# VH-VL binders against DNA polymerase theta (polq-1), part 21

Target 1, 171 residues: DNA polymerase theta (polq-1), of Caenorhabditis elegans (a0flq6r38to208)
Amino acid sequence: EARQFEDQHLIFSAPTSAGKSIVAELLSWKVASTGRKVLFVLPYISVAREKLHQIQRCWRRDDISVCGFIGPQASNPNEWLGAVCTIEKAASLTNRALSEDWFEEIGMIVVDEMHMVFDSSRGAHIEHMLSKVLLWNQSALEKVRIIGMSATIPELYRIGKWLDGAKVFEA
Key: E = the ipSAE of ESMFold2; O = the ipSAE of OpenDDE; V2 = 0.75 times the mean of E and O plus 0.25 times the DockQ between their complexes.

## First folded at step 11 (VH-VL; framework fv_imvotamab_arm2)

Design u7 (from r5 with heavy chain D55E; at its last look DockQ between E and O 0.82; V2 from the best seeds 0.63)
Fold by OpenDDE, look of step 11:
Structure u7 (fold): chain C 171 residues (1-171), chain A 120 residues (1-120), chain B 112 residues (1-112)
Amino acid sequence: as target 1 above (171 residues)
Amino acid sequence: EVQLVQSGAEVKKPGESLKISCKGSGYSFTSYWIGWVRQMPGKGLEWMGYIYPGESETRYSPSFQGQVTISADKSITTAYLQWSSLKASDTAMYYCARGTWLHYGLFDYWGQGTLVTVSS
Amino acid sequence: DIVMTQTPLSSPVTLGQPASISCRSSQSLVHSDGHTYLSWLQQRPGQPPRLLIYKISNRFSGVPDRFSGSGAGTDFTLKISRVEAEDVGVYYCMQATQFPYTFGGGTKVEIK
């Protein structure tokens, strides 16, 4: 029962990003500390770059490698536990994980601006990507935990239902 | 690949019971809901109801409330539509369709249909 | 229940010519969440329904760009810019703003 709680998907909503981001980062750090990979999914390049620098700075002291998949990149490190991605790159990375049989190495996916699933083409990509994660989790011994950060919207409960009964926290 | 596969055609007599099935595959069965749609011969589409397999929550259209039972077994990713006592008027094609929490009306995948013929 | 009314009932079209189908709802399809849950489905002869458009104007994956949806409130339109032979079938609008979900009566698209 305790383990089930630890594997439960979470949706955090707040008017400002500060509080929910801290929680997500702490949870993700815990996962990365166990040796499992964490994906941070950001909607915009500028935000992704900022997040990348932030996570790199925070996790450097623990010798946790964090890389960025943001826009066109010439090359990326092969060994990483944290990946900061744009939506498109995250989708590609998860597809690679499936095709290259290392999806089980992923412990957590943190998606910012989760509410985008309702309106944008990018939202469709997020939905598609996370749907694959949900399918994977059905038969996986070690499940991928999804953390969604969202603006406060009436539809949050639907995201919760969609993500296999994710716990929704509203601030 | 997402698929909904329905059980085969049925030929029944009035008064008989019937349970048809819709098996989902290629997606997280509990993350989506399954709806049933009736199409009488040469007629349009009618929503019968839906079920959320993850919680076994079911909702019926008023016209079908008490007339049919919708259920699901998430362990085998299968939804069911059943009648306790068929009528001749139940003769129709029945479709199951997948729906999402995120976009109401987004029935993106449909079963091939199950033809039910009820005649004396 | 929300009543969906489609016009015309039948639409004979010459290949390569455009087609237009109208759907009117008995009340606004704007949901309390601000979205309008109007979908268009295609049913080819002998086949199950196929989703074409959702939320008024969003093409579902794999749907050709010759299909387009528009409208607002209670009036909606499906357009086929250039009808092809494979487009023959019955088209339905459907509202999912309020349960029970309801379909239009259907519009049969045929080739002249």
Scores: ipSAE 0.550, ipTM 0.856, lowest interface PAE 0.9, mean pLDDT 93
Fold by ESMFold2, look of step 11:
Structure u7 (fold): chain C 171 residues (1-171), chain A 120 residues (1-120), chain B 112 residues (1-112)
Amino acid sequence: as target 1 above (171 residues)
Amino acid sequence: EVQLVQSGAEVKKPGESLKISCKGSGYSFTSYWIGWVRQMPGKGLEWMGYIYPGESETRYSPSFQGQVTISADKSITTAYLQWSSLKASDTAMYYCARGTWLHYGLFDYWGQGTLVTVSS
Amino acid sequence: DIVMTQTPLSSPVTLGQPASISCRSSQSLVHSDGHTYLSWLQQRPGQPPRLLIYKISNRFSGVPDRFSGSGAGTDFTLKISRVEAEDVGVYYCMQATQFPYTFGGGTKVEIK
């Protein structure tokens, strides 16, 4: 059976990072506007901090709360719809969402540098996290959409196959 | 927990048909390959072919093309290996294994095997 | 089809001593993506095959670090630094660079 196009996972690959980021931000804003959680997964603490502040500024207009899971953390706000995470923290957060029974609140996971999934070390965290999403989606009423931003590499089609026929956009 | 559970042992006569199964659980069945491997008694391993259930894409090793049918039923997360007319030389242990798109040759989970005996 | 040749066919080893298994392919296993898809599997008596090593030298999760893989191009080696009783079985190399995937003939490791 085929997935409907609006529920299809997407991978964006472009030389201009601004183009990839803007599309992912618009799609994630739409999900957050419906009241579902969005996780942004980035590979480095410094980049994640910058993204956190950027998303917080952008979504403040619509009063959408965004918090960070990046490095040693104090208590975050009680309610949030956006979370900006490093790879390892995102893996932990999704595991916690499953064990604490709020995984269904997640509407979208946005993975920056998606091609790192091929990395045998840090890529395993991305692979394990997204494999749980794929399993969740097999039976869930409320599915999680995966959006990937990636470097332009010839192997991207393999990620598309793995993510249940995700659409790969190169431009 | 990811598991591949195969159907039980079979004893058949030449010319009979047979369909054996490999049920996957604990993972997204449509995101991975299922491959079939033959091991004749006292011999090594031979790749027969595989299926990617997400697109029902099947590929066969040349020695097995036309000799067996590989299929899958996504609704019950089960892959199949089927003969229309068994030969005595089909006597072997048959394994299914899960493969990934991310690292070719990474067959991380294997079924327990199905022994097929074909004799008169 | 790529032919995989293993040596030795049998490797009797004293417990606690090293073992080394060689695998040679009939052509380069370097894929067009730049990776080399050479795996090593272990089959203990009466059990299905089990993955040990993938992409030449990457140890699969849960595999003891006494197992290591090396090589390039057409020549590959699996080493067991200190053989234990549980390591008895048949070891196979396998290429997944080119369809159809093919196995070596196997190397039986046993305790003297």
Scores: ipSAE 0.583, ipTM 0.839, lowest interface PAE 1.8, mean pLDDT 89
ESMFold2 (binder alone), look of step 11: mean pLDDT 91; pTM 0.934

Design u8 (from r5 with light chain Q98R; at its last look DockQ between E and O 0.84; V2 from the best seeds 0.00; counts 0 for: pae E 2.4 > 2)
Fold by OpenDDE, look of step 11:
Order: structure tokens, then C-alpha cells, then sequence
Structure u8 (fold): chain C 171 residues (1-171), chain A 120 residues (1-120), chain B 112 residues (1-112)
């Protein structure tokens, strides 16, 4: 039961990103500390770059390598536990993980602005990517935990339902 | 690849019971709806109801409430439509379809259909 | 229940010519979340229904760009810019704004 709770997907909703981001980062750090990979998915390059610097700074003291997959520039360190990605790069990275048989190394995917799944073509990429994660989790021994950060919207509960009964926290 | 595969055609008599199946594959079965649609010979499409295998929540169209039972076994990623006592008027093609919480009406994948013929 | 009315019942079309199908709902299909859950489905002879358009105007993956959807509120239209032989079949509008979901009566597209 405890393990089940730890594997439950989470959706955080708040008007501002400060509180929910802190929680997501702490949870992510715990996962990374166990040696599993964490993906941070951001909607925009500028936000992704900021997140990358933030996570790198925070995790540096623990010798946790964090890399960025942002924009057209290739940044491919051989070893990393944290990856900060734009939506497109995250989709590409997860596809590679499947094709190269290291998807089991991924412990968590944190998606910011997850409410985009309803309206954006980029949201469609998020949906497609996470659908693969959900499928993977059906037979995986160690599941990938999804953390969604979202604006406060009426449809939030639907994301919860879609993500295998994710726990929804509204601030 | 996402697929819904339905059980084979059925020929029954009035009063007999029947349970047809729809097996989903290639996606997280518990994360999407399975709906059932009836199409009587030469007629249009009718929603019968849906089930969410994730929590087994089931909802019926009023016209089909109490007339059929929709269920699912997520362990084998299969949804079911069953009758306790068939009528001649139940003769139709029955389709299952996948839906999502994210976009209502986005029934993107359909089974091939199960033809049910009920006659004396 | 929301009643969906399609016109015409039959649409004979010459190959390469456009086709237009209308769907009217008995009440607004705008959901409380602000979205309009109107879909268009294609059913070719002897085949199951196939999703073409969802949320009024969004083409489903693999759907040719000659199909387009438009409309708002209670009036919706499916257009085929250039009808091809493979487009023969019955087309249905469907609302999923309120349960029970309901279909239009269908429009049969055939080649003259």
C-alpha cells in the first residue's frame, strides 16, 4: 500500500507556480537520489533554461548530473539523472528511451503547464508522450511517476482520471 | 498500435442470454473509456453506454438502462456487453469504441463490430 | 436528450466536386468548460465508423486535409473539398457535450 501511494501520479494546481514547483522539485530530487532519471518538461525555451539552471544549482551539491534538452542545440552528456526538456525534446527523449531500452531508468516525469493538453498542438505531444508512459507502466516492475503542474481549471479532474486516478491537489 | 478487437458474430434465439467482448490493446486500458454503440440493420448509430475500466464507473443511455449490462475486466483489458434475455429487436451490429477524458467525443479507435442476429 | 439533425439525407456528388453536410443540434453544444464537443464520423460500406473531426474543426490523425469542420453553438458543417471514391459512405455528426451522447441521422455520400 505504501508503495502504491509512492507510485501514484500527482497533479498540482495553484494560481502561482512557486508552491507547486517546490513540491515537484523535492519529489524529483528524492527520485534522482535513488539513481533513477527525472524528466522536467517545460512548454517554452526560456522557462526550460531557467529551470535547468535552477535544478543544476540545487542538485550540484549532491553530485546529481542535470542536463538540458532545449531547442536546436545538442546537449548530450553521457550520464545524467535529471533532464530539463522542452515538450518536443521530451517526446524525442522518451521515444529514444523506449527504442534504446532504458525507459526503466526513468523514475519520474514532471510536466509543467499540463493544462495545455486540452487546447494546444503542443499539448497533443504531451498527451502522446504520457500515453506511452501509461502504457509502459501497465507491465513495468518499477513505474514512472508523473507529476503534473497546472493552472486552476475546471477540467483538472479529467487529467486525474486519465492519469490512472492521479491525486489532484488544488491550492 | 491501438486496437479494439471484438468477439465474433452471434446467432441467437429470443430469450437467450449473450455476452460479447471487446479487447483493447496497444494502450493503457484503464485510462480510457470503452463505449458501446448499436447500429440496427440499415439504421444509424446509437450510443448505449460506456465504462471506465479504471474505476469501473458505468453509465447507460436512458434507452438502454436496464436492458443491457456493460462491464470490464481490466486484467485482460476486455470490456463486455451482455443481455440476460435477447429480443428480436436486439438484432444489430454492435461496436465498441475508445474514448478519453481529455476530449469528449474523441472516440478515436473502434472495434470491427459484432453482428448479433436474434430470430426464432 | 440533445437531438442532432443532419441534412441532407443523401448527397450524390461528382468525383472531384465538393460536398457539404450540415448538422444542427437541438441545444447549444458548448460545454461548461467552454469547449464544444462536436465530432464527425465516417462509415464506409461494411466498415466500422471512423473518426474524422473532433471538437468542431480538429482533424484526427491520418484524416486528409480535404475534410474540414466548422460551426458554433448549434450549427455545424462538414466539408469535403474534393470528393474521392474512397469518401463514399455515411457520415454522422455526434455530440458529446452532454450524456447521453447522440448521433445525427447520417448523410449518405455517393458518387453520381
Amino acid sequence: as target 1 above (171 residues)
Amino acid sequence: EVQLVQSGAEVKKPGESLKISCKGSGYSFTSYWIGWVRQMPGKGLEWMGYIYPGDSETRYSPSFQGQVTISADKSITTAYLQWSSLKASDTAMYYCARGTWLHYGLFDYWGQGTLVTVSS
Amino acid sequence: DIVMTQTPLSSPVTLGQPASISCRSSQSLVHSDGHTYLSWLQQRPGQPPRLLIYKISNRFSGVPDRFSGSGAGTDFTLKISRVEAEDVGVYYCMQATRFPYTFGGGTKVEIK
Scores: ipSAE 0.844, ipTM 0.923, lowest interface PAE 0.5, mean pLDDT 94
Fold by ESMFold2, look of step 11:
Structure u8 (fold): chain C 171 residues (1-171), chain A 120 residues (1-120), chain B 112 residues (1-112)
Amino acid sequence: as target 1 above (171 residues)
Amino acid sequence: EVQLVQSGAEVKKPGESLKISCKGSGYSFTSYWIGWVRQMPGKGLEWMGYIYPGDSETRYSPSFQGQVTISADKSITTAYLQWSSLKASDTAMYYCARGTWLHYGLFDYWGQGTLVTVSS
Amino acid sequence: DIVMTQTPLSSPVTLGQPASISCRSSQSLVHSDGHTYLSWLQQRPGQPPRLLIYKISNRFSGVPDRFSGSGAGTDFTLKISRVEAEDVGVYYCMQATRFPYTFGGGTKVEIK
């Protein structure tokens, strides 16, 4: 009963990605260790494949299964706690989670290059996906936490407002 | 599906109070702006003001400041436009619309409108 | 307040022919963040307004590709490449770069 899950969404902003990535990975590991699913959303296939291998290596020590939803792949297994996705695949996966009634199993979505939400092309997929998370959280017992990693831009406060008062950390 | 459903048409006399509503559904009500637009008979569109239900931040277009009150009740996902004392010149169609922080001026969903008629 | 001027006031069009609507603002619509927050709305007879185009040229979801927007600074255009019967209505430009947000006066598109 002393166990706590902090529901406040977070946005990490820094000139380099190194510090942002480590914090997001530690937070996501804590969620996965409780048995809840974590989605990692990345903008490019090559970066997503690299992240997939990295997370698989790190989490194998704890027997935490990680799958990729990258590129034109066939159906992936259902038994995973980590999913590394490109933007479009993450949108499809979250839609499937809603339609197949396992959305409550998702504990965290980690979005890399979150400032891309301002691009109406690919950013619309991020916006629509996260809008469904925000709706889910209005009534759900088990909420989804959003973690964003972003370039330093002056518009970040707008994302913070939109994500239900997300805390913006700037290095 | 995102919907904005407004309260029904009103026929009022000058001096009466009125509160009309706009109920949002199918989205996180506290994450988006709600704006109110007036369309006088046979005329174009005018922004009246906006509310962000997440923190109740409210803005009024200068010509409507002090003329109406914009509010929201997030527990029932409803925004309101209200007058303390109606005038005949308030006769118009009133629309609510949803806006985003990400793209200013992107009002993507609109209510069906509430016709308010004020006459003696 | 930024004044938005639309021309023409009325645009009678033969079915299947193009239509073009101009919108001019009294001031630049470039926001301090570098973006231009100009939208186009359609109001069909007896219906509420609906969003067609945002940020000059981005087509909203479900809007046919016969609608396109262009422009910069103070001068903007909405084009309908082939007018259909369901395109009859009043079209408004709107700026949200500076408070208060303002609409153009509207352009009525009708079949002749």
Scores: ipSAE 0.494, ipTM 0.801, lowest interface PAE 2.4, mean pLDDT 88
ESMFold2 (binder alone), look of step 11: mean pLDDT 91; pTM 0.932

## First folded at step 12 (VH-VL; framework fv_imvotamab_arm2)

Design v1 (from u2 with heavy chain L106M; at its last look DockQ between E and O 0.91; V2 from the best seeds 0.81)
Fold by OpenDDE, look of step 12:
Order: structure tokens, then C-alpha cells, then sequence
Structure v1 (fold): chain C 171 residues (1-171), chain A 120 residues (1-120), chain B 112 residues (1-112)
């Protein structure tokens, strides 16, 4: 029962980003502390860079390696537990995880601006990426937990249903 | 690859029961709903209803409420459409289609259809 | 129920020429969430329906760019810029703004 709760997908919606971000970061830290990989997915380069620096600072004390996949990168460390990605890079990274057979190492994917799945091209990419995760979870022993952070919108429950019965928290 | 595969053609008599199936693969079966659509010979498409395998929420079009039963077995990623007592007027092609909670009306994948013929 | 009315019933078209199909709804298809859930489907002879357009103008993956959708409120249009032989079939509009979902009566596109 405890395991089931830990594997449940979550959607957070709040007027301000501070509260939901803190919760997501704490949950992510817990996952990373177990040795599983965490992906942070951001819609824009600017916010991705900010998130990268923030997570690096927070996880430094625990010696948890955090790297960024934000735009063109010359090289990234091979050993990382936290990855901050743009939407496009996240899609690429998950594809690599599947093809290189390390998808089971991923414990959590945190997606900011989840409400974007209802429109825009970027939303389509997020949907496509997470659809693969959902499919993976159907047969995986170690499931990937999805956390979505969203603006306050009436149709959040639909995201919950799509994410296999995710729990929706609205502040 | 996302696929919906339906059971084979059925030839039945009036009064007989029938259960046809639609098996989904290549996607998270519990993340999308399955809809059923009827197409009588030479006619247009009619929405019958849908089921969300994730929680078994089922909704019928008023025209089909009480006429058919829609169900699903998520363990084998299969949705069903069944009749307790067929009528000749049930003769039609029946399609299943995948629907999304994110984009209503986006029936992006369809089964190949199941032809049901009911005659004396 | 929302009634969907398509015109014309039949559209004979010369290869390479454009085609246009109209769909009107009995009430606005703007959902409370702000989106308009109007889709276009193609059904070739002997085949199941195929999604072409969703939410008025979004082309589904793999759909040729010669297909385009437009409209707002209660009036919608599907256009085929250059009809090809493979485009022969029946086209349906469908609303998913309100349950039950309802289809137009269909428009048969055929080659002259």
C-alpha cells in the first residue's frame, strides 16, 4: 500500500509557483537519494537554467550530481541522478534511455507547465514523451513517477485521468 | 505502434446474445478511453458510447442506453461491446476507437471494424 | 443533442482540383474550457474511419498538408487543396464538445 502511494502520479496546481515547486523538489530529492534518476522538464531555456542552478545548489550537500540538457551541450557527465531538461531534450533523453536500456534507472519525471498539454506544439511533445513513460509503466517493476506542475485550470482532472489516475492537488 | 484489433465478423439470429472485442496495444490502455461507433449498411457513423478502462467509467449515447453494454478488461487491454438479445436492426459494422482526455474528439486510432449480421 | 449538418452530400471533383466541405452545428461548439472540439474524419471505401483534423484546424500526424480545417463557433470547413485518387471516400465532421458526440451525415467525395 505504501509502495502504491509512492508510485502514484501527482498533479500540483497553485496560484504561485513556490509552493508546488518545493513539494516537487522534495519528492524528487527523495527519489534521487535512492539512486534513481530524476528528470526536470521545463518549457523554456531561461527557466531551465534557473532550475538547474537551483537543484544543483540544493543537492550539493548530498553529493548528488545534477546536469543540464538545455540546448546544445558539448558534453555532459556520464554519472548523474538529476537532469534538468528542455522539453525537446527530455524527449531525446527518454528515447535514449529506451534504446540504451537504462529506462529502469529513471525514478521520476517532473514536468513544469503541465497545462501546456492541452494546446501548442510543445504540449504535443510533452504528451508524446509521457505517453512512452505511461506505456513503460504498464509492465515495469520499477515505475517512473510523474509529477506535473500546472496553472490553475478547470480541466486538471483530465490530466489526472490521462496520467493513469494521478492525484490532483489544487491550492 | 498503437493498434486496435477487433474480433471477427459475426453471423447471428435475432434473440441471440453477442459480445465483440477490441484489443488495444502499443499504448497505456488505462490512460485513454475506448469508444464504440456503429455504422449501418450504407449509412453514416453513430457514436454509441465510451469506457475509460482506468476506472471503468462508462457513458452511453441516449440512443444506445440500455441497448448494449460496454465493458473492459484492462488486464488484457481489451474493451467489449455486447448485446443480450440481438435484433435484425443491429446489423452493422462496429468500430472501436481510442479517445483522449486531453483532446476531445481526437479519435486517433481505430479498429478495423467488426461486421455483425443478424438475420433469420 | 447537437445536430451536425454537412454540405454537400456528394462532391464530384476532378483530379487535382480543390474540394470544400461545410459542417454546421446546431449550437456553438466552444467548450467551457475555451477549446472547440470539432474533428474531421475520412473513411475510404471498405476501411475504418481515419482522423484528419482535430480541434478545427490541427492536422493529425501523417495527414497530408493538402487537408486543412477552419471555422469557428458553428461553421466549419474542410478543404482539400488538390484532390488525389486516394482521397475518394466519405468525410465526416464530428463534435466532441458535448456528449453525446455526434457526427455529420457525411460528404461523399468522388472523382468525376
Amino acid sequence: as target 1 above (171 residues)
Amino acid sequence: EVQLVQSGAEVKKPGESLKISCKGSGYSFTSYWIGWVRQMPGKGLEWMGYIYPGDSETRYSPSFQGQVTISADKSITTAYLQWSSLKASDTAMYYCARGSWLHYGMFDYWGQGTLVTVSS
Amino acid sequence: DIVMTQTPLSSPVTLGQPASISCRSSQSLVHSDGHTYLSWLQQRPGQPPRLLIYKISNRFSGVPDRFSGSGAGTDFTLKISRVEAEDVGVYYCMQATQFPYTFGGGTKVEIK
Scores: ipSAE 0.883, ipTM 0.932, lowest interface PAE 0.5, mean pLDDT 94
Fold by ESMFold2, look of step 12:
Structure v1 (fold): chain C 171 residues (1-171), chain A 120 residues (1-120), chain B 112 residues (1-112)
Amino acid sequence: as target 1 above (171 residues)
Amino acid sequence: EVQLVQSGAEVKKPGESLKISCKGSGYSFTSYWIGWVRQMPGKGLEWMGYIYPGDSETRYSPSFQGQVTISADKSITTAYLQWSSLKASDTAMYYCARGSWLHYGMFDYWGQGTLVTVSS
Amino acid sequence: DIVMTQTPLSSPVTLGQPASISCRSSQSLVHSDGHTYLSWLQQRPGQPPRLLIYKISNRFSGVPDRFSGSGAGTDFTLKISRVEAEDVGVYYCMQATQFPYTFGGGTKVEIK
């Protein structure tokens, strides 16, 4: 029933980030292998830079290009399938994808520290970005899958409800 | 961009049935609650109940349990409030409102209201 | 049910002067998640309610900064720092901490 879950959004929570990262990386690699774009959204520049280098190294063996959107960068969407972004840069990149008509090329958005959506300041960027994805998916033939990695918190089910019934895996 | 558009005003007699609608647009309908609020003429606001269209989970305020039915059709992004047998005391303005899972109490968009008048 | 009591029932104010509306709940509005789900709504004459403030003090998008909310536990206040003609209407507090959600009785703000 793998095909039935390909469009279902997923949220992974665990005491450590390592287990969550491995599953998200496998799922994202599968999407990139089909030629669709994957955006990785992280809250901190230093962590995002480390993740960028990690993903670039892993995906080079399959000739899959990965670009960083961590600072002042401009890249043509034809130059990459993977993008590692800070929260604000991911929001800007998805807005650009809508305005430049390549949003349908995005297959997956992976959000690290997804529980930050409750944050009063930075959470709004995540909420607005993912709300646009949810609206896109209502009519799109090529839907965007959302994968969340989160701390284990009691409120996680609320994010699952908001993300159109996302499956929550808790430790 | 987000809109909740309600069906038009209704004039009914006691004992008649009625179903009024609230159509949502500009957002993912299955990601938010829809709540119904009654406002009797010259009076305050009262929550009647709520539906989450994602799985049809429905909650009724105790004083409205058994008095109305709340439902939704997600294929046309529409929520409904219905009575099987209207009473004169059901004369009121009825609003729908969209509610957040992320911020409880954030009912950010409201329908224009549907005036229901029940009289002989 | 949590009872929400608003004071005053009517608040006539001079244009350009501040207004303050009080809301008291019959029990604490602190949710088990640590948040307090107290909202303020405005209903202008002949219009549907409009969200002003959620979670005590968070202004909803497009709400002027002359509106501010404060409070804790059972006692909450909506302040309008400089009342304008468009602020005429009825203001409601509402709790969403415990089902069923309940409104205060309303406070009518008038100019003069």
Scores: ipSAE 0.658, ipTM 0.855, lowest interface PAE 1.2, mean pLDDT 89
ESMFold2 (binder alone), look of step 12: mean pLDDT 91; pTM 0.935

Design v2 (from u2 with light chain H35Y; at its last look DockQ between E and O 0.91; V2 from the best seeds 0.82)
Fold by OpenDDE, look of step 12:
Structure v2 (fold): chain C 171 residues (1-171), chain A 120 residues (1-120), chain B 112 residues (1-112)
Amino acid sequence: as target 1 above (171 residues)
Amino acid sequence: EVQLVQSGAEVKKPGESLKISCKGSGYSFTSYWIGWVRQMPGKGLEWMGYIYPGDSETRYSPSFQGQVTISADKSITTAYLQWSSLKASDTAMYYCARGSWLHYGLFDYWGQGTLVTVSS
Amino acid sequence: DIVMTQTPLSSPVTLGQPASISCRSSQSLVHSDGYTYLSWLQQRPGQPPRLLIYKISNRFSGVPDRFSGSGAGTDFTLKISRVEAEDVGVYYCMQATQFPYTFGGGTKVEIK
């Protein structure tokens, strides 16, 4: 039962980003602390860079390596448990994880601006990426937990249903 | 690759029961709903209803409410459409289709169809 | 139920020429979430339906760019810029704004 709760996908919505981000970061830290990889997916380079610096500062204390996969720059060859990615890089990284057979190392994917899945080219990419995660989870012993952060919108429950019955928190 | 594979053609008599199947693969079966569509010979498409295997929520078109039963077994990623007592008017092609919660009307993948013939 | 009316019933077209199909709904298809859930499907002879367009104008993956959708509110149009032999079949509009989902009566596209 405890395991089931820990594996449940979550959708957070709040008027401000501060509260939901803190919760997501805490949950992510817990996962990273177990040695599993965490991906932070951001829609824009500017916010990705900011998130990268933030997570690096927060996780430095625990000696958890956090890398950025943002824009055209090359990936960090060093071992990492936290990755901050743009949408495109996240898609690439997950594809690599599948092809290189380390997808099971991923414990959590945190997606900011999840509501974008309803209408945008970027949303389509997010949907495609997460669809692969959902499929993988169907047969995986250790599932990848998805956390979506979203603006407050009436149709959040639909994201919940899509994400295999994710719990939706609205503040 | 996403696929929906339906059971084979059926030849039945009026009054007989029937259960046809639609097996999904290549995607998270519990993340999308399955819809059933009827197409009578030489006619258009008719929405019958849908089921969300994630929680088994099922909705029927008013025209088909009480006429058929839609169900799913997520353990084998299969959806079903069944009749307790077939009528000659049930003769038709039946399609299953995957539906999205994110985009209503996005029936992106369809089964090959199951032909049901009911005659004396 | 929302009634979908397609015109014409039949559309004979010369190869390489454009085709246009109209679909009208009995009420607005704008959903409360702000989106319009109007789709176009193609059914070739002896085949299951195939999704072409969703939400008025979004072309589904793998669909040729000669297919385009437009419209708003209650009036929608599917256009084929240059009809090819493989485009022969019946085309349906479908609304998914309100349950039950409903189809148009279909438009048969055939080659002259």
Scores: ipSAE 0.871, ipTM 0.928, lowest interface PAE 0.5, mean pLDDT 94
Fold by ESMFold2, look of step 12:
Structure v2 (fold): chain C 171 residues (1-171), chain A 120 residues (1-120), chain B 112 residues (1-112)
Amino acid sequence: as target 1 above (171 residues)
Amino acid sequence: EVQLVQSGAEVKKPGESLKISCKGSGYSFTSYWIGWVRQMPGKGLEWMGYIYPGDSETRYSPSFQGQVTISADKSITTAYLQWSSLKASDTAMYYCARGSWLHYGLFDYWGQGTLVTVSS
Amino acid sequence: DIVMTQTPLSSPVTLGQPASISCRSSQSLVHSDGYTYLSWLQQRPGQPPRLLIYKISNRFSGVPDRFSGSGAGTDFTLKISRVEAEDVGVYYCMQATQFPYTFGGGTKVEIK
């Protein structure tokens, strides 16, 4: 039962002017505290840089290393547990995790502006990345949990269906 | 490596039952729709209906309501189309296709088709 | 049900020349989410259908750029800028804006 709740994907919807979801931040910290990687996926460099600094400061008290993938960077996966990424860099990083055989170390992917999956351009990167996660989870012992934060739109239920019945919460 | 592999051709007599299959692989089967399309000999394409294997939500085009059953077994990633009593007019090629929740009308992968021939 | 009407029924064309296929719907194809779910499929002889274009003008992966889609509302067009031998087949428009999804009657593209 407890395992089932921890495996269920979640989508939190909020107005664009709303503050950050404290629940997603607490869930991601809990995953990182168990030694599993957390990827934060954000649509723009400026918001990703702000999130990176926020998470680095919060997690430094627990000696949890956080790395940014928002520009030209290369780092070993054993150097961090938290990764703050732009959309395109997150897609590349998850491909690296598969090819370099450390995908199983990922415990959670947190996607900001999840509703962007409806875009055929930038949304395709999110869709392809998460589709690989969903396929991985079909046979994996240690599953990857997806947490989405989204604008409030009528179409969110479609994302929930696509993410194997993700639970949608209205903030 | 997404694939939809359909069961082989069938030759049947009127009144017989039939269940044809469409096995999906290389993707999360419960994340997409599976739709069935009929193509009668020398004719165009017709949607028959769709199933979302995640919760078995099923929709039928009105022309096919009550005439066929669409189902899925997610444990073996397989969708089915079945008739309880075939008619000669059921002679056709049948395709399955994978449909997106994110982009309606994006049926990106198609099965190879199953030819069903019903004759006495 | 939304009726999809394709014109012409047959489009014989000289190799290297353009082809244009029209599709008209009986109702607007604009969905409540603001998108228009009009797709184009190709069926080569003896093969299953293949997706070319979705949401009016988005070319699917692996589809040559000589294929383009346009249109709005109820009128849509598929263009092949320079027809090649492998383009022979039947082309279908399809709407997925409103259930039940419906196909056009098909347009056969053939070489003169």
Scores: ipSAE 0.723, ipTM 0.875, lowest interface PAE 0.9, mean pLDDT 90
ESMFold2 (binder alone), look of step 12: mean pLDDT 92; pTM 0.937

